# VH-VL binders against Nonsense-mediated mRNA decay protein 2 (upf2): the designs that were tried, part 34

Target 1, 242 residues: Nonsense-mediated mRNA decay protein 2 (upf2), of Schizosaccharomyces pombe (o13824r41to282)
Amino acid sequence: LKKNTAFMKRCKSSLTSENYDSFIKEIKTLSLKKFIPEITAAIVEGMMKCKATKDILSSVKIVWALNLRFSTAFTGPMLANLYCALYPNPGYSLCHESYFELKQNENEVSEKDRSSHLLKVRPLLRFLIEFWLNGVVGTPEDFVSYLPSTDSNDKKFRKPWFEEQNLKKPLVVLLFNDLMDTRFGFLLLPVLTSLVRTFSCELFTTEDFEDKETLELVNRLNPVVWRTYLRKSLNSYVDKLE
Below, E stands for the ipSAE of ESMFold2; O stands for the ipSAE of OpenDDE; V2 stands for 0.75 times the mean of E and O plus 0.25 times the DockQ between their complexes.

## First folded at step 16 (VH-VL; framework fv_mosunetuzumab)

Design m1 (from k2 with heavy chain Y100L; at its last look DockQ between E and O 0.85; V2 from the best seeds 0.70)
Fold by OpenDDE, look of step 16:
Formats: structure tokens, sequence, C-alpha cells
Structure m1 (fold): chain C 242 residues (1-242), chain A 120 residues (1-120), chain B 112 residues (1-112)
């Protein structure tokens, strides 16, 4: 129990490359099944604290290891928690109009609060993409059943991602489409730009690579049809900003 | 034009604190990270930490945790580094620098540097 | 911390000749997901702050002359000045940002 508790604590506070080896060892040896709900919540919290690329990668690998061990029993809840953290309340959803409307009608969300929220959301967005690219998740269907029907305020938590027509669409496509919603102005632009830069090849490239091996990998992970789609979406978004 | 203008040289005694300022201009102050890097005389560069001015979020090199405090004033577009419990080894030119993107901590613009001398 | 090691510590090159600076990281700074190397190169002249030359190992910063080029991947990187100019006399630093930023010890480039 002590070891498990320590593990969860580290998930929450120390999800870093420095602790990677320990995590992997513990994932292999500890009896964690009983604590999956707590672990998934803790990991998501840990993800929100990631501040370096190396730590992100390590975290992805840790999650991957847990997925290998526990499969959907872990990954489903983890992704659900990730989504919930991304959209903790419909009113605070990145893509929900209410987030900005509430500012007008309810308690003024301070700029600081908004920034804080974005800082937390940014790594989560990154992780969603990473999980997609690494085969941990493919579509919203993979985790929709693990989402609560309502949030703590008895509000519907579902986003358009979970509509029937979207359940089988690639997660990253839905994600980027939501991010490129101009209803929120330029607030998300830095986040989007960061993601675009980070994943420019994997998500948006339609041309051949000099490195054919890399191209083959990218094509396997994200077929050109979706990259083309995302590129068009991005172009449309940019055009709307001008 | 993007500019980072730092405060003037400081001379401090061991055990004292120093506060260096970095005034940013020519860009939206709240959209970029401000980093602090120091360079001892004739030595290399050492990263101290960063601040995201919009939120006040910070991260530090473990070596400086507890001694370095980064702050930012968005109203004046000014970032501050405060270093306490100064030692002779803290004698260095301190730079503020800007990074563009999250997790991409390379620095496209630098302040002119502030020499901090710690001597008894 | 990722340790960055440059070689040589100092380099004297004739005007118009090629200057090559090497940088090694204690671990790979290649991000597997996007296949980008999180490495930058800086030029620092006396009394001045560092100036960004290269980022992502090979992308040249705007305004940087084309005689500067970066290459390498993983743990081994190279900054090349194809034709050394008088104004290129400086100390050059590599820097990784795969993790928290760390710099090489610097390479002093002088004219022979």
Amino acid sequence: as target 1 above (242 residues)
Amino acid sequence: EVQLVQSGAEVKKPGASVKVSCKASGYTFTEYYIHWVRQAPGQGLEWIGWIYPNSGDTDYNEKFKGRATLTADTSTSTAYLELSSLRSEDTAVYYCARSLYWTEYYFDYWGQGTLVTVSS
Amino acid sequence: DIVMTQSPDSLAVSLGERATINCKSSESVLYSSNRKNYLAWYQQKPGQPPKLLIYWASTRESGVPDRFSGSGSGTDFTLTISSLQAEDVAVYYCQQYYSYPTFGQGTKVEIK
C-alpha cells in the first residue's frame, strides 16, 4: 500500500524523465489494478505539470506502459480524465462558447485564471496528440463510454466529439478543428501555433520527405488524406484570421 | 522592434540580495516566456529559470530554487530576477531572454546583460 | 541534466576557410514524435549577449548569413561556417532545449 501510494504521488507530482525508470519498474511489479481510478486521475494531473519535451515523452511512454499492462481498463479512464481536465466544465471548455460568454454574464474570469487554464490545457492537448500518434488512442469512441454524463454542476459534459458521426473520426482531427474555431479569437493562437510547429510533419505535411523512412512512418500513423484535411482546415483558419 | 532592456550593474556583498529588471518592448509581453541566463566571467551560460508573464507561472533550475525569484509586471512589461543569499560565485552577467513557444526554450532575443558583482 | 560538450575549445581558421564546431549531448535531443532535434546554436561577441544562429539543429534564424549551417541528429551536432569572415570572430555555444536548457562550454573562433 505504501508503495502504491508513493507511486500515485509521483504520478501526480513527479511525472518526469528523471523518474521514468522507477515508473517503468513499478508498473511491472506493483499491484496497481485496484488503484487505476486514482492513478488515472493522478497521471492527468501530472501531465498538466509537464514543462519540458523530455518529460512529455517520458510521460507518454509511462502511459504506454500502463496501457500495455492494463489495456482499456486503464487507458479508457485515463483518456476520459484527460478530456475532463481539458474541459473541466462546459463553461470552461476550450471550444464551448460559454467559456467566454460566462465572462460576460457571470463572475469575471481573471486573465490570470484564463492563462492558468491555458497552461494546464496546453500539455493535455499535446498529450492527446501524442497518444494518437503512438497508438494509445485513435478516436473518441475509445473513451467516450468512460466519460461522465454530467459534470459536478449537473451540466452535460459531452462535446461534439462524441456525437455519433464523430465517434469514429481521428481524435487529432477533431481536436484541431475545435482549436481552430475562430469564435475564441486569438486566445488559443499561441497554443495552436505551438502544436502546428511541433507536429507540422506528422499532421500537416503533404509533400514527400527526403527521409523516406520518416515519411513511411508518418503515412502509417497519419495517412495523407487526414494531413491534407488538416492542412485545409488550417488554411481556412488562417484565412479567417486575416 | 523587439527589445529587452536590463537594469544597470550591481555590486553586492555576500548574503545580500539583488534584483535585476528586464523591460520588454516591441511585442506582446504576455505571449512569450522570459528566461534568465547568467554567465560568469570567462565562463559559459547557465539557465536560471523562466516566467510566463501572463500567468506568473515560473520554473527554475534546481540549482537556484529557493534563491531565485522571477516576477513580471505586465503593466510595465518588465520582468524581474531576484537572487538572494548572494555568494561570490554568483558574480556574473545576468541576461534576460525571450523564448517563443512552449517547450521550445531557445532564445531569439536577449537583453544586454546586467553585471552583478558579489564581493566582500 | 543533459550535458553539452563542444569541441574544440578554441579554433583558429584562416579568412575564407571553413570552420567546424562540434557539439555532443550526453543523451539524445531528438524528439521521436516529431523527429526534430531540440538544439540551438548561438554566437556571442565580447561584451554582447548571445545571438541565436540556428534552432532545431539546422534551421537558420532570420537574418543569419547562409554561411552558417547546422547539421547533425541525436547526440552529435555540427555548426559550420563555410567561409569564415572577420565579423565571425566570437564564442559559439550549442544549447539543447529537449529538457531544461543547458549550454555547451563554448568554442572560441579566431582568425588564424
Scores: ipSAE 0.667, ipTM 0.855, lowest interface PAE 0.7, mean pLDDT 88
Fold by ESMFold2, look of step 16:
Structure m1 (fold): chain C 242 residues (1-242), chain A 120 residues (1-120), chain B 112 residues (1-112)
Amino acid sequence: as target 1 above (242 residues)
Amino acid sequence: EVQLVQSGAEVKKPGASVKVSCKASGYTFTEYYIHWVRQAPGQGLEWIGWIYPNSGDTDYNEKFKGRATLTADTSTSTAYLELSSLRSEDTAVYYCARSLYWTEYYFDYWGQGTLVTVSS
Amino acid sequence: DIVMTQSPDSLAVSLGERATINCKSSESVLYSSNRKNYLAWYQQKPGQPPKLLIYWASTRESGVPDRFSGSGSGTDFTLTISSLQAEDVAVYYCQQYYSYPTFGQGTKVEIK
């Protein structure tokens, strides 16, 4: 029992490559079933603290180990928690609604709160894309049933992603449409730029790859029609910057 | 023109602390990570840690945790490394360097270096 | 930690000839999610700070001459200087950023 509490604490604060072997051993040996809700919340909190590429990938592998043991009993709530962490106040922009809720402070404090929030959002967006690339999530349909119940008084309770026409769209297409929505300004530009640099091949390229194996993988994950769509959206975003 | 200009050489005794400054110009200071890297005489390069001046977030090489403190003053566009409990092994040139993107920690501009000599 | 090991420690090459520097990492620095190698190369001339040459194993930094090229993947990497110039006398370092940064011990390039 004491080991289960230590496990969950490490999920919250020490989701690192150095701890990978310990995590894998404990996932195989500890009785964790009753703690899945706490584990999903802890993992999402820990994701916000990852600061190196190796730690991000190790964390993805740890999540995969939990998925192998608990399947959708873990991944459903985990994806719902990740979505809620990204969108504590849903709208059409990942950052804009958060900025408005923090704007009530002095300009200097508001700028710092906005910047702090953007830094927390970066790893969560990266993990969502990682989970999409690894097959943990494909579309909003995969986790919509795990989202919290909606308050009957609040009409702005979910992104349009969960409407029938969007429910089966590739999640990364919906995510990048939100990232590139300029109606709330360009506060996500540093995050967008970083993600484009990191995953340009998988998301935006329409040209042939040198590696046939890579081309086949990319086409299965994100067909050329969606990569073309995303490329056009990115070009429009860049034009509006100018 | 991007410049990182560091404070002058320091001579310290074992057990003392040193604080090295790195003043940035020619770019938006808060948009880049500032890293500190040292080079002992005739030796290779050793990464100490980074600070993101926008938020004050830091991370450190495990070797330096507890002895190194990274800070930044956004009003003067200046980053600082403070290294405490100095030993003779800490004699090195200390560089500040910048990187732009989260997790892409390669360094496109470097300060001129600050020699710190620790001797009794 | 990811240990970076360079070879040779020192290299003497005639002007205009090819210089080849090898770098090995103790574990892969290939990020499987995007298939990029998180490896950089630096040049350090005497009395100067390092200068970035290459990132992502093979991408030249702006202003770096075409004679510098990087290659390799996973754990094995090479910096090649085609047609060595007098100004290329320096120590060259590889550096990984897949994890927290670590550097190779350096390779000193001299003219015969």
Scores: ipSAE 0.623, ipTM 0.843, lowest interface PAE 1.8, mean pLDDT 85
ESMFold2 (binder alone), look of step 16: mean pLDDT 94; pTM 0.955

Design m2 (from k2 with light chain S32D; at its last look DockQ between E and O 0.55; V2 from the best seeds 0.00; counts 0 for: pae E 3.3 > 2)
Fold by ESMFold2, look of step 16:
Structure m2 (fold): chain C 242 residues (1-242), chain A 120 residues (1-120), chain B 112 residues (1-112)
Amino acid sequence: as target 1 above (242 residues)
Amino acid sequence: EVQLVQSGAEVKKPGASVKVSCKASGYTFTEYYIHWVRQAPGQGLEWIGWIYPNSGDTDYNEKFKGRATLTADTSTSTAYLELSSLRSEDTAVYYCARSYYWTEYYFDYWGQGTLVTVSS
Amino acid sequence: DIVMTQSPDSLAVSLGERATINCKSSESVLYDSNRKNYLAWYQQKPGQPPKLLIYWASTRESGVPDRFSGSGSGTDFTLTISSLQAEDVAVYYCQQYYSYPTFGQGTKVEIK
């Protein structure tokens, strides 16, 4: 009865380390299958409210528990909701002009708009990388069929979510290529530097890893060819910065 | 270059409120978190909370919820701590400090501190 | 929350000698997926605010002399001053940021 509603309310507002054990118990015992669409929306909303590193970890573990129970019936819609929070429309980029479009001589608003965009992008990208690292997502094929339809009668103005050649590429590669877009300068440099500092070995084959088990996991999820590609792209980005 | 300049010392009676200011310069104010940390005489450091000036979002140490209010004025690049229902144990130096990365709350620049004395 | 305990409470070290400060957390501050320790060290001189020395347990902040180094992982951490100088007389604090920030009680370093 009301247990499922309470569970979804907590997903929406209380994905904390203090609530972790309760969430795991409820995921194992409650009849949740009929409510997966509501759960996926609630979970994405709750993840965007995390404020400490410890809560990010608990959220990732809760998502993993739901994946173990419901597999793609949960992870597909969850990833689609998360992706749509980051990319509202097909063909949109992280550096979308509308985020930075300002009237003439409104410098404080432009600075505010940039900072607001960085704030929204940080948690969404962080969680997508966490889910890549945990094996929840690999490529756009894992969730593209759950994205809103792009079919319309006015096909001149609609774009597919992903070009065919990109459907089998690692999602992290696509995200980082977009993050390193220099068309509007270095707008996402703060987000890029944060993620590089946090995940340098997993993304760029650095010497930050001493643990062989962690390195082998990374090699399974992001093969060396893609880490080499990303390192080259980062070097080009840094060269343009200087 | 980066500078956090705080308001002057305050003397208050128990039950009163105090509002401490922290004016930032030398960096983009809306890109950084502002934290408040206090230090009672001869004691260690205690985190009070943060504000993200861009969004006005805040978070508080549970000990101070209900008494502490963090605000920011982006037009003047100034953050504020208001602490109400003061007690003698609230006597401390109050610091503002900044952090940059979401969830990575270590503090690279600190204000000079503001002594708040609560005595009857 | 996560309690940070430093030892010793104070220590006296001869100029040019090594000073070692320990910090222990009540639970691990190592984040599994990135293998990083969410720990910082600060120096505070009398009448001054704290100054950041080390973050990520072992990464030196820009402008901090090479004689300062941090080490350790999980729950046990160390700040080392390899060759103590007169200007290093201060109180040193460890701080975790794996959860909401908490500080150690401080370690006073003096010239012997």
Scores: ipSAE 0.439, ipTM 0.763, lowest interface PAE 3.3, mean pLDDT 84
Fold by OpenDDE, look of step 16:
Structure m2 (fold): chain C 242 residues (1-242), chain A 120 residues (1-120), chain B 112 residues (1-112)
Amino acid sequence: as target 1 above (242 residues)
Amino acid sequence: EVQLVQSGAEVKKPGASVKVSCKASGYTFTEYYIHWVRQAPGQGLEWIGWIYPNSGDTDYNEKFKGRATLTADTSTSTAYLELSSLRSEDTAVYYCARSYYWTEYYFDYWGQGTLVTVSS
Amino acid sequence: DIVMTQSPDSLAVSLGERATINCKSSESVLYDSNRKNYLAWYQQKPGQPPKLLIYWASTRESGVPDRFSGSGSGTDFTLTISSLQAEDVAVYYCQQYYSYPTFGQGTKVEIK
């Protein structure tokens, strides 16, 4: 119990590359099954605190290790928790429309509040993409059944992602479509730009790549059809901003 | 033109605190990270931490946690580094520097540096 | 922390000749998926702050002369000055940002 508690604590506070080996060892040896709900919540919190590429990558690998051991029993709830963190209330957009509306009704939303919220969401966005690229998740169908029926306000946790027509669409496609909602203008541009830069090869490459080995890898992870789609979507978004 | 202008040289005694300022201009202060890097005389560069001025979010080199405090005033576009419990080893030129993209911590603009001397 | 090690510590090169500085990281700074190397190069002249030259291991910062080039991947990187100019006398630093930023110890480039 002590070891398990320590493990969960580290998931929450120390999800870093420095602790990677320890995490992997513990994932292999500890009896964690009964703590999966707490672990998934803790990991999502830990993800939100990641601030370096190395730590993000390590975290992805840790999640992968847990997925290998516990399969959907872990990955489903984890993704559900991640989604809930991205969308604190049902119907909220990644662009924080509903979030800010609620805050405005209570208090004035400061620029700091807006920025703080974005900073929390940004890592989660990246993780979703990483998980998709690494095969941890493919479509919303993979985790929709693990979402709570209602949030704290007794509202159903359903986003357009979970409509029948979208359940089988690639997660990153849905994510980027949501991110590129022009209703918020340039508000998401820094976040989007960061993602585009980070994942330019994996998500948007449509031309011949100098490194054929890399191209082969990318094609395996994300077929060109989706990269082409995402590129078009991005272009459309940029055009609308002009 | 992007500029980072730092406060003047400081001389402090061991155990004291120092606060260095970095005034930014020529760009939107709230859209970029401000990092602090120091360089001991004749030595290399050591990263201290960063602040995102818009939110006040910070991250620190573990070595400086508890001693370094980064703050920012968006109204004046000024970032601050406060270092407490100063030691002789803290004698260095302290730089503020700018980075833009999340997790891409390379620095395109630098302040002129502030010499902090810690001596008995 | 990722340790950055440069070689040599000092380099004397004749005007117009090629200068080569090496940088090794204690672990890979290559992001596997996008194949980007989280490495930057800086130039620092006496009494001045560092100046960004290269990022992503091989991309030149705006305004940087084309005689400066970065190469390498994974753990081994190289900054090359194809034709050393008088104004290139400086200390050069590599820096990784795959993790929290760390710098090499610097390489002093002088004119022979």
Scores: ipSAE 0.669, ipTM 0.858, lowest interface PAE 0.7, mean pLDDT 89
ESMFold2 (binder alone), look of step 16: mean pLDDT 94; pTM 0.958

Design m3 (from k2 with light chain Y38W; at its last look DockQ between E and O 0.57; V2 from the best seeds 0.00; counts 0 for: pae E 6.2 > 2)
Fold by ESMFold2, look of step 16:
Formats: C-alpha cells, structure tokens, sequence
Structure m3 (fold): chain C 242 residues (1-242), chain A 120 residues (1-120), chain B 112 residues (1-112)
C-alpha cells in the first residue's frame, strides 16, 4: 500500500527519464487496478510538469506501459481527464472567449490572462498530439464514452462534447481546427506557430515523403485528405493575419 | 527587428554577485522563453537556465541551482540573471537567448553578450 | 546529461571545397514519436554571439545559405558546408535539446 502511494506521488511529480526504469518495474509488479482513477489524475498533473522532451517521451512510454496492462480501463479515463482539462466547456472552441476575460476598457483579452491560458493549454495539447503519434488516440470515439454526461442533473452544458459528424475524424484535425479558430482573434497563435514548426510533415504536407516508412506511418495516422484540408485552413489563417 | 540588448561589462571580486540585464524588443516579450548561456574565454557554451516571463516560471542547470536566479520585469520587457558567490571560474561572456515553444530549446536570437570578469 | 562530442576540434579547408564537421551524442536524440532529431547547429564568428544555422538536425533556418546542410540521426550527426566561402570562417557548435541543452565543444573552421 505504501508502495502504491509512493508510485502515485512519483507519477504526480517525478515523470523523468531518470525514473523510467523504476516506473516500468512498478507497473509490472504493483497491484494498481483499484487506484486507476488516482493514477489518471496524478499522471495528467505530472505530465504538465515535464520540462524537457526526453521526459515527455518517458511519460508517453509510461502511459503505454499502463495501457498494455490495463487497456481501455486506463487509457479511456486518462484521455477523458486530459480532454476535460483542455476543454472545461463541452463543445466550445479552444479559442472561445469563455476561456478568457476581456478588459472592460479595451474589450480585449488582457496580456496576462492570455499568457496564463497559453501556459495551461501548451502541455495538454502537446501530450494529446504525442499520444496521437504513438497510436494511443485516433478519434474521439476512443474516449468519448468516458467523458462526463452533458445533460446530467449535477451539471448542465449548452452543447454536447462532439458533434456526431466529428466522432470519426482524427482528433488532431479537430484540435488544429480549434487552434485556427479566428472568431475571437488569434489567441493561440504562439501555440499554433510552434506546433506547425514541429509537426508540419504529419499535418500539412501533401507531397510524398523522402522516407517510405514515414510516409506509411503518416498516411495511417492522418490521411492526405485531412492534411490537404488542414493546409488550406492554415493558409486561410495566415491570410487573416495580414 | 527582434533585439536582445544586454547590460555592459562587469568586473567583480570573488564572493560578490552580479546582475546582468537583457532588454527585449521587436516581439511579444511574454510569449517567448529567455535562456541564459555562458562562454568562458576560449571555451564552449554552457546553458544556465530559462525563464518564462509571463508566469515567472524558471528552470536551471543543476550546476547553477542555488547560485543563479532568473527574473523578468514584464513592464520593461527585461530579463535578468543574478549569479552569486562569484569565483574566478565564473569569468565568461553571458548571453541571453530566445526560444519559442516549451521544450524546444534551440535559440533563434541571441543578445550581444555581457563580459563578467571575476578578478582577485 | 547528454554529452555532445564534436570532431575535429579544428579543420582547414580550401575556398570552394567541402567542409565536414561531425557531432556525436552520448544518448540518442531521435524522438521516436515524430521521428525528429532534437539537434541544432550554430555558427559563431569572432566577437559575435552564436547564430542558428540548422534545427531538427537538417532543417535550415531562414536566411541561411543552402551550402549549409545537416544530416545524421540518433547519435551521429554531420554539418556540411558544400563550398566553403571566406565568410564561413567561424567556430561551429552542435547542440541537443532532447533534454536540457548541452553543446559540443566546437569545431574551428579555417581557410587553408
């Protein structure tokens, strides 16, 4: 029991590459099934504390090890928790004004409020994309059944989590559509810019890749029809910046 | 357009502290990470740490933790490195440098450098 | 920490000839998830700060001449200057950002 508590504490604060081997050993040996809800919360918190790419990779591998042991019993709640942290209001864009508070005299998002939102959103988006690259998530169908009900008496929301036509679309396409939402300005431009630099091949390239292995992987994860769609959307976004 | 302008050279005695400034212009100061990197005479480059000016969040090379303090003043778009308990081995040119996205720590713009000399 | 080792420490190359600089990391900097190498190259001329040349091991920064190219993967990387120019006399550094940044010791390029 003490070992389980220590494991969850390390998930919360010590998701590092240096601790990777101990995490894998404990995932294989500890009785963790009763604690999956707590592990899910701790892992999401710990992932938001990662500050180097090596630690992000280690975290993704640790998540994969938990998936191998617990399957959808772990990954469903984990993805739902991550998505709820990213989207506190079901069905709203990442750029929706409800995530910001406008200055009264200027009727615009304050610089501090915008920067605080960007800090919160950055690791959550990064990990969702990393999980997409590793095959942990493909479409909202992979986790939508684990999201809280939108019409329960405890909490009522104006919109469902996903429109029906979006349930089978690649999650990454839906996330980037939100990032490129200009109805409230260019509030997530810094996040979009960095992700374009990092993932341009996987998201926007319609040309053949130099490496056949990479081409086959990218086509499986994000078909050319969606890459073409996203490239068109990005061009429109850039035109509006002018 | 993008500029990082640092404070002038400093001469310090062992045991003292130094505070180097880095004034940013030509971009939104709060949206980029500011890193500090030093280069001892005739030597290579050594990363010290970063600050995210919007939140004040920092992280440090373990070698400098406890001696280096990174701060930022968003009202003046200025980042600061303070290095305490100076030794002769701390004689170096200190650079501020910019990176854009979290964990992508390569540096697209650099300050001109500040020579800090620690002499007996 | 990931140790970056460059070779040679110094090289002399005739104008218009090919210069090759090697960089080896103590651990792989290939991020398997997106198949990118988290490696950058910098040029530092005397009395100047470093200047970014290449990131992601092979992506040229805007404004950098096309005679500069990066290659390699995992632990072994190469910066190539296909036709050395007089203005290319500098010290060149590789740097990984797979973990907290560390730099190679530098390679001084001179005209023979």
Amino acid sequence: as target 1 above (242 residues)
Amino acid sequence: EVQLVQSGAEVKKPGASVKVSCKASGYTFTEYYIHWVRQAPGQGLEWIGWIYPNSGDTDYNEKFKGRATLTADTSTSTAYLELSSLRSEDTAVYYCARSYYWTEYYFDYWGQGTLVTVSS
Amino acid sequence: DIVMTQSPDSLAVSLGERATINCKSSESVLYSSNRKNWLAWYQQKPGQPPKLLIYWASTRESGVPDRFSGSGSGTDFTLTISSLQAEDVAVYYCQQYYSYPTFGQGTKVEIK
Scores: ipSAE 0.080, ipTM 0.677, lowest interface PAE 6.2, mean pLDDT 83
Fold by OpenDDE, look of step 16:
Parts: structure tokens; sequence; C-alpha cells
Structure m3 (fold): chain C 242 residues (1-242), chain A 120 residues (1-120), chain B 112 residues (1-112)
């Protein structure tokens, strides 16, 4: 119990590359099954605290290790918690119109709060993309059943991503399309720009790669049809901002 | 034109604290990270930490945790580094620097530097 | 921390000749997803702050002369000045930002 508690604590506070080896060892040896709910919550919190690329990638590997051991029993809840962290409630979600269109109710969410939320959202978005690219998640169908029906305030939590027509679409496509919703204007531009720069090859490239091996991998994970789609969406977004 | 203008040289005794300012201009202060990097005389560069002025979020080199405090005043577009419990080893030129992209901590603009001398 | 090691510590090159500075990281700074190297190069002249030259190992910062080029991947990187100019006398630093920023010890470039 003590070891498990310590593990969860580290998930929450020390999800870093420095602790990677320890995490991997513990994932292999500790009896963690009964603590999966707490672990998934802790990991998501830890993800939000990641501030370096190395730590993000290490964390992805840690999550991948947990996924290998516990499969959907872990990954489902983890992804659900991740989504919930992205959208703690409709009013504070990136995708909900009330988040940025609160022109009339600016008193509800301070600029500082919004900024703080965005800082937490950035790593989570990146994690979602990384998970997608690494085969941990593919579509909303992978975790929709683990989402709560309502938030703590009895408001509907689920986004249009979870409509039947979207459940089988690539998560990253839905994610980027949502981010590039022009209703939010330039407010999401720094986040989007960061993601675009980071994942330009995996998400947007339509050209032949010099490295054929990498191209093959990317094509397997994200077929050119979706990369083309995302590129068009990005262009449309940029055009609308001008 | 983007400019980072730092406060003047400081002389402090061991155990004292120093606060260095960095005034930004020529860009939107709240959209960029402000980093602090120091350079001891004749030595290399050491990263201290960063602040995101819009939120006040910070991160520190573990070496400076507990001694360094980064703050920012968005109304004046000024970032501050406070370093406490000064030691002779803290004698260095302290730079503020700007970065833009999340997790891409390379620095496109730098302040002119502030010499902090710690001597008994 | 990722340790950055430059070589040589000092370099004397004749005007118009090529200057080559090497930088090694204790760990790979190659981002597996986008295949970019999270490495930057700076130039620092006496009494001045560092100036950004290269980022992502090979991309020149705006305004940087084309005689400066960065190459390498993973753990081994090189800054090349194809034709050394008088104004290029400075200390050069590599810096990784794959993790929290760390710098090489610097390479002093002088005219021979």
Amino acid sequence: as target 1 above (242 residues)
Amino acid sequence: EVQLVQSGAEVKKPGASVKVSCKASGYTFTEYYIHWVRQAPGQGLEWIGWIYPNSGDTDYNEKFKGRATLTADTSTSTAYLELSSLRSEDTAVYYCARSYYWTEYYFDYWGQGTLVTVSS
Amino acid sequence: DIVMTQSPDSLAVSLGERATINCKSSESVLYSSNRKNWLAWYQQKPGQPPKLLIYWASTRESGVPDRFSGSGSGTDFTLTISSLQAEDVAVYYCQQYYSYPTFGQGTKVEIK
C-alpha cells in the first residue's frame, strides 16, 4: 500500500523523465489494478504539469507501459480523465462558445483564470496527439463510454465529438478542427501554432519524406487523406484570421 | 523593435537579496515567456527559470528553487528576478531573454545584462 | 540535466577560412515525433548578450548571414562558418531545449 501510494503521488507530482525508470519498474512489479481510478486521475494531473518536451515524451512512454499492462481498463479511464481535464465543464471548455465568447459574462471567468486553464490544456492536447500517434487512442469511441454524463454542476459534459457520426473519426482530426474553429479567433493561435510546429510532419505533410521509413510510419498512423484534410482546415483558419 | 532593458548593476553582501528588472517593449508582453539566464565571469551560461507573464506561471532550474523568484508586472511590461541568500558564487551577469513557443526554449531576444556582484 | 559539451574550447581560423565547432549532448535531443533536433546556437561578443544564430539545429534565425550553418542530429551537432569574417570573432554556445535549457561551455573563435 505504501509503495502504491508513493507511486500515485509521483504520478501526480513527478511525472518526469528523471523518474522514468522508476515508473517503468513499478508498473511492472506493483499491484496497481485496484488503484487504476486514482492512478488515471493522478497521471492526468501530472501531465498538466509537464513543461518540457523530454518529460512529455517520457510520460507518454509511461502511459504506454500502463496501457500495455492494463489495456482498456486503464486507457479508457485515463483518456476520459484527460478529456475531462481539457473540458472541466462546458463553460470552461475550449470548445464551448461560453469559454471565449463570454463577452457578456466576463465576470465569470477572469482572464487570468482562462490563461491558467490554457496552460494546463496545452500539455493535455499534446498528450492526446502523442497518444494517437502511438496507437494508445484512435477515436473518441475508445473512451466515450468512460466519460461522465454530467459535470459536477449537472451540465452536459460531452462534446459533439461523441456524436455517433464522429465516434469513429480520428481524434486528432476532431481536435484540430475544434481548435481551428474561427469563433475563438486568435485566442487559440499560440496553442495551435505550437502544435502545428511540433507535429507538422505527422499531421500536415503531403510531400514525400526524405526518410522513407518515417514516411511509412506516418502513413500508417495518419494517412495522407487526413493530413490533407487538416492542411486545408489550417489554411482555412488562417485565411479567416486575416 | 523588440527590446529588453534591464536594471543597473548591483553590489550585494552575502546573505542579501537582489532584485533585477527587465522591461520589455516592442511586442505584446503577455504572449511570450521571459527567461532568466546568468553568466559568471569568464564562464558559460546557466538557465535560472522562466515566467509566463500572462498567467504568472513559472518554472525554475532545480538549482535555484527556493532562492529565485520570478515575477512580472503586465501593466508595466516588466519582469523581475529576485535572488535571495546571495553567495559569492552568485556573482554573474544576469540576462533576461524572450522565448515564444511552448516548450521551445530558445531565446531570440536578450536584455543587455545586469551585473550582480556579491562580495563581503 | 542534459550536458552539452563543445569542442574545441578555442579555435583560431584565418579570415575567409571555414570554422567548425562541434557540440555533443549527453542525451539525444531529437524529438521522435517531428524528427527535429531541439538545439540552438548562439554568438556572444564581449560585453554583449548572446545572439541567436540557429534553432532546431539547422534553421537560421532571421538576419543571420548564410555563412552560418548548423548540422547534425541526435547527440552530435556542428556549427559551421563557411568563411570567417572579422565580425565573427566571438564565443559560440550550443544550447539544448529538449529538456530544461542547458548550454555548452562555449567555443572561442579568433582570427589566426
Scores: ipSAE 0.765, ipTM 0.896, lowest interface PAE 0.6, mean pLDDT 89
ESMFold2 (binder alone), look of step 16: mean pLDDT 94; pTM 0.957

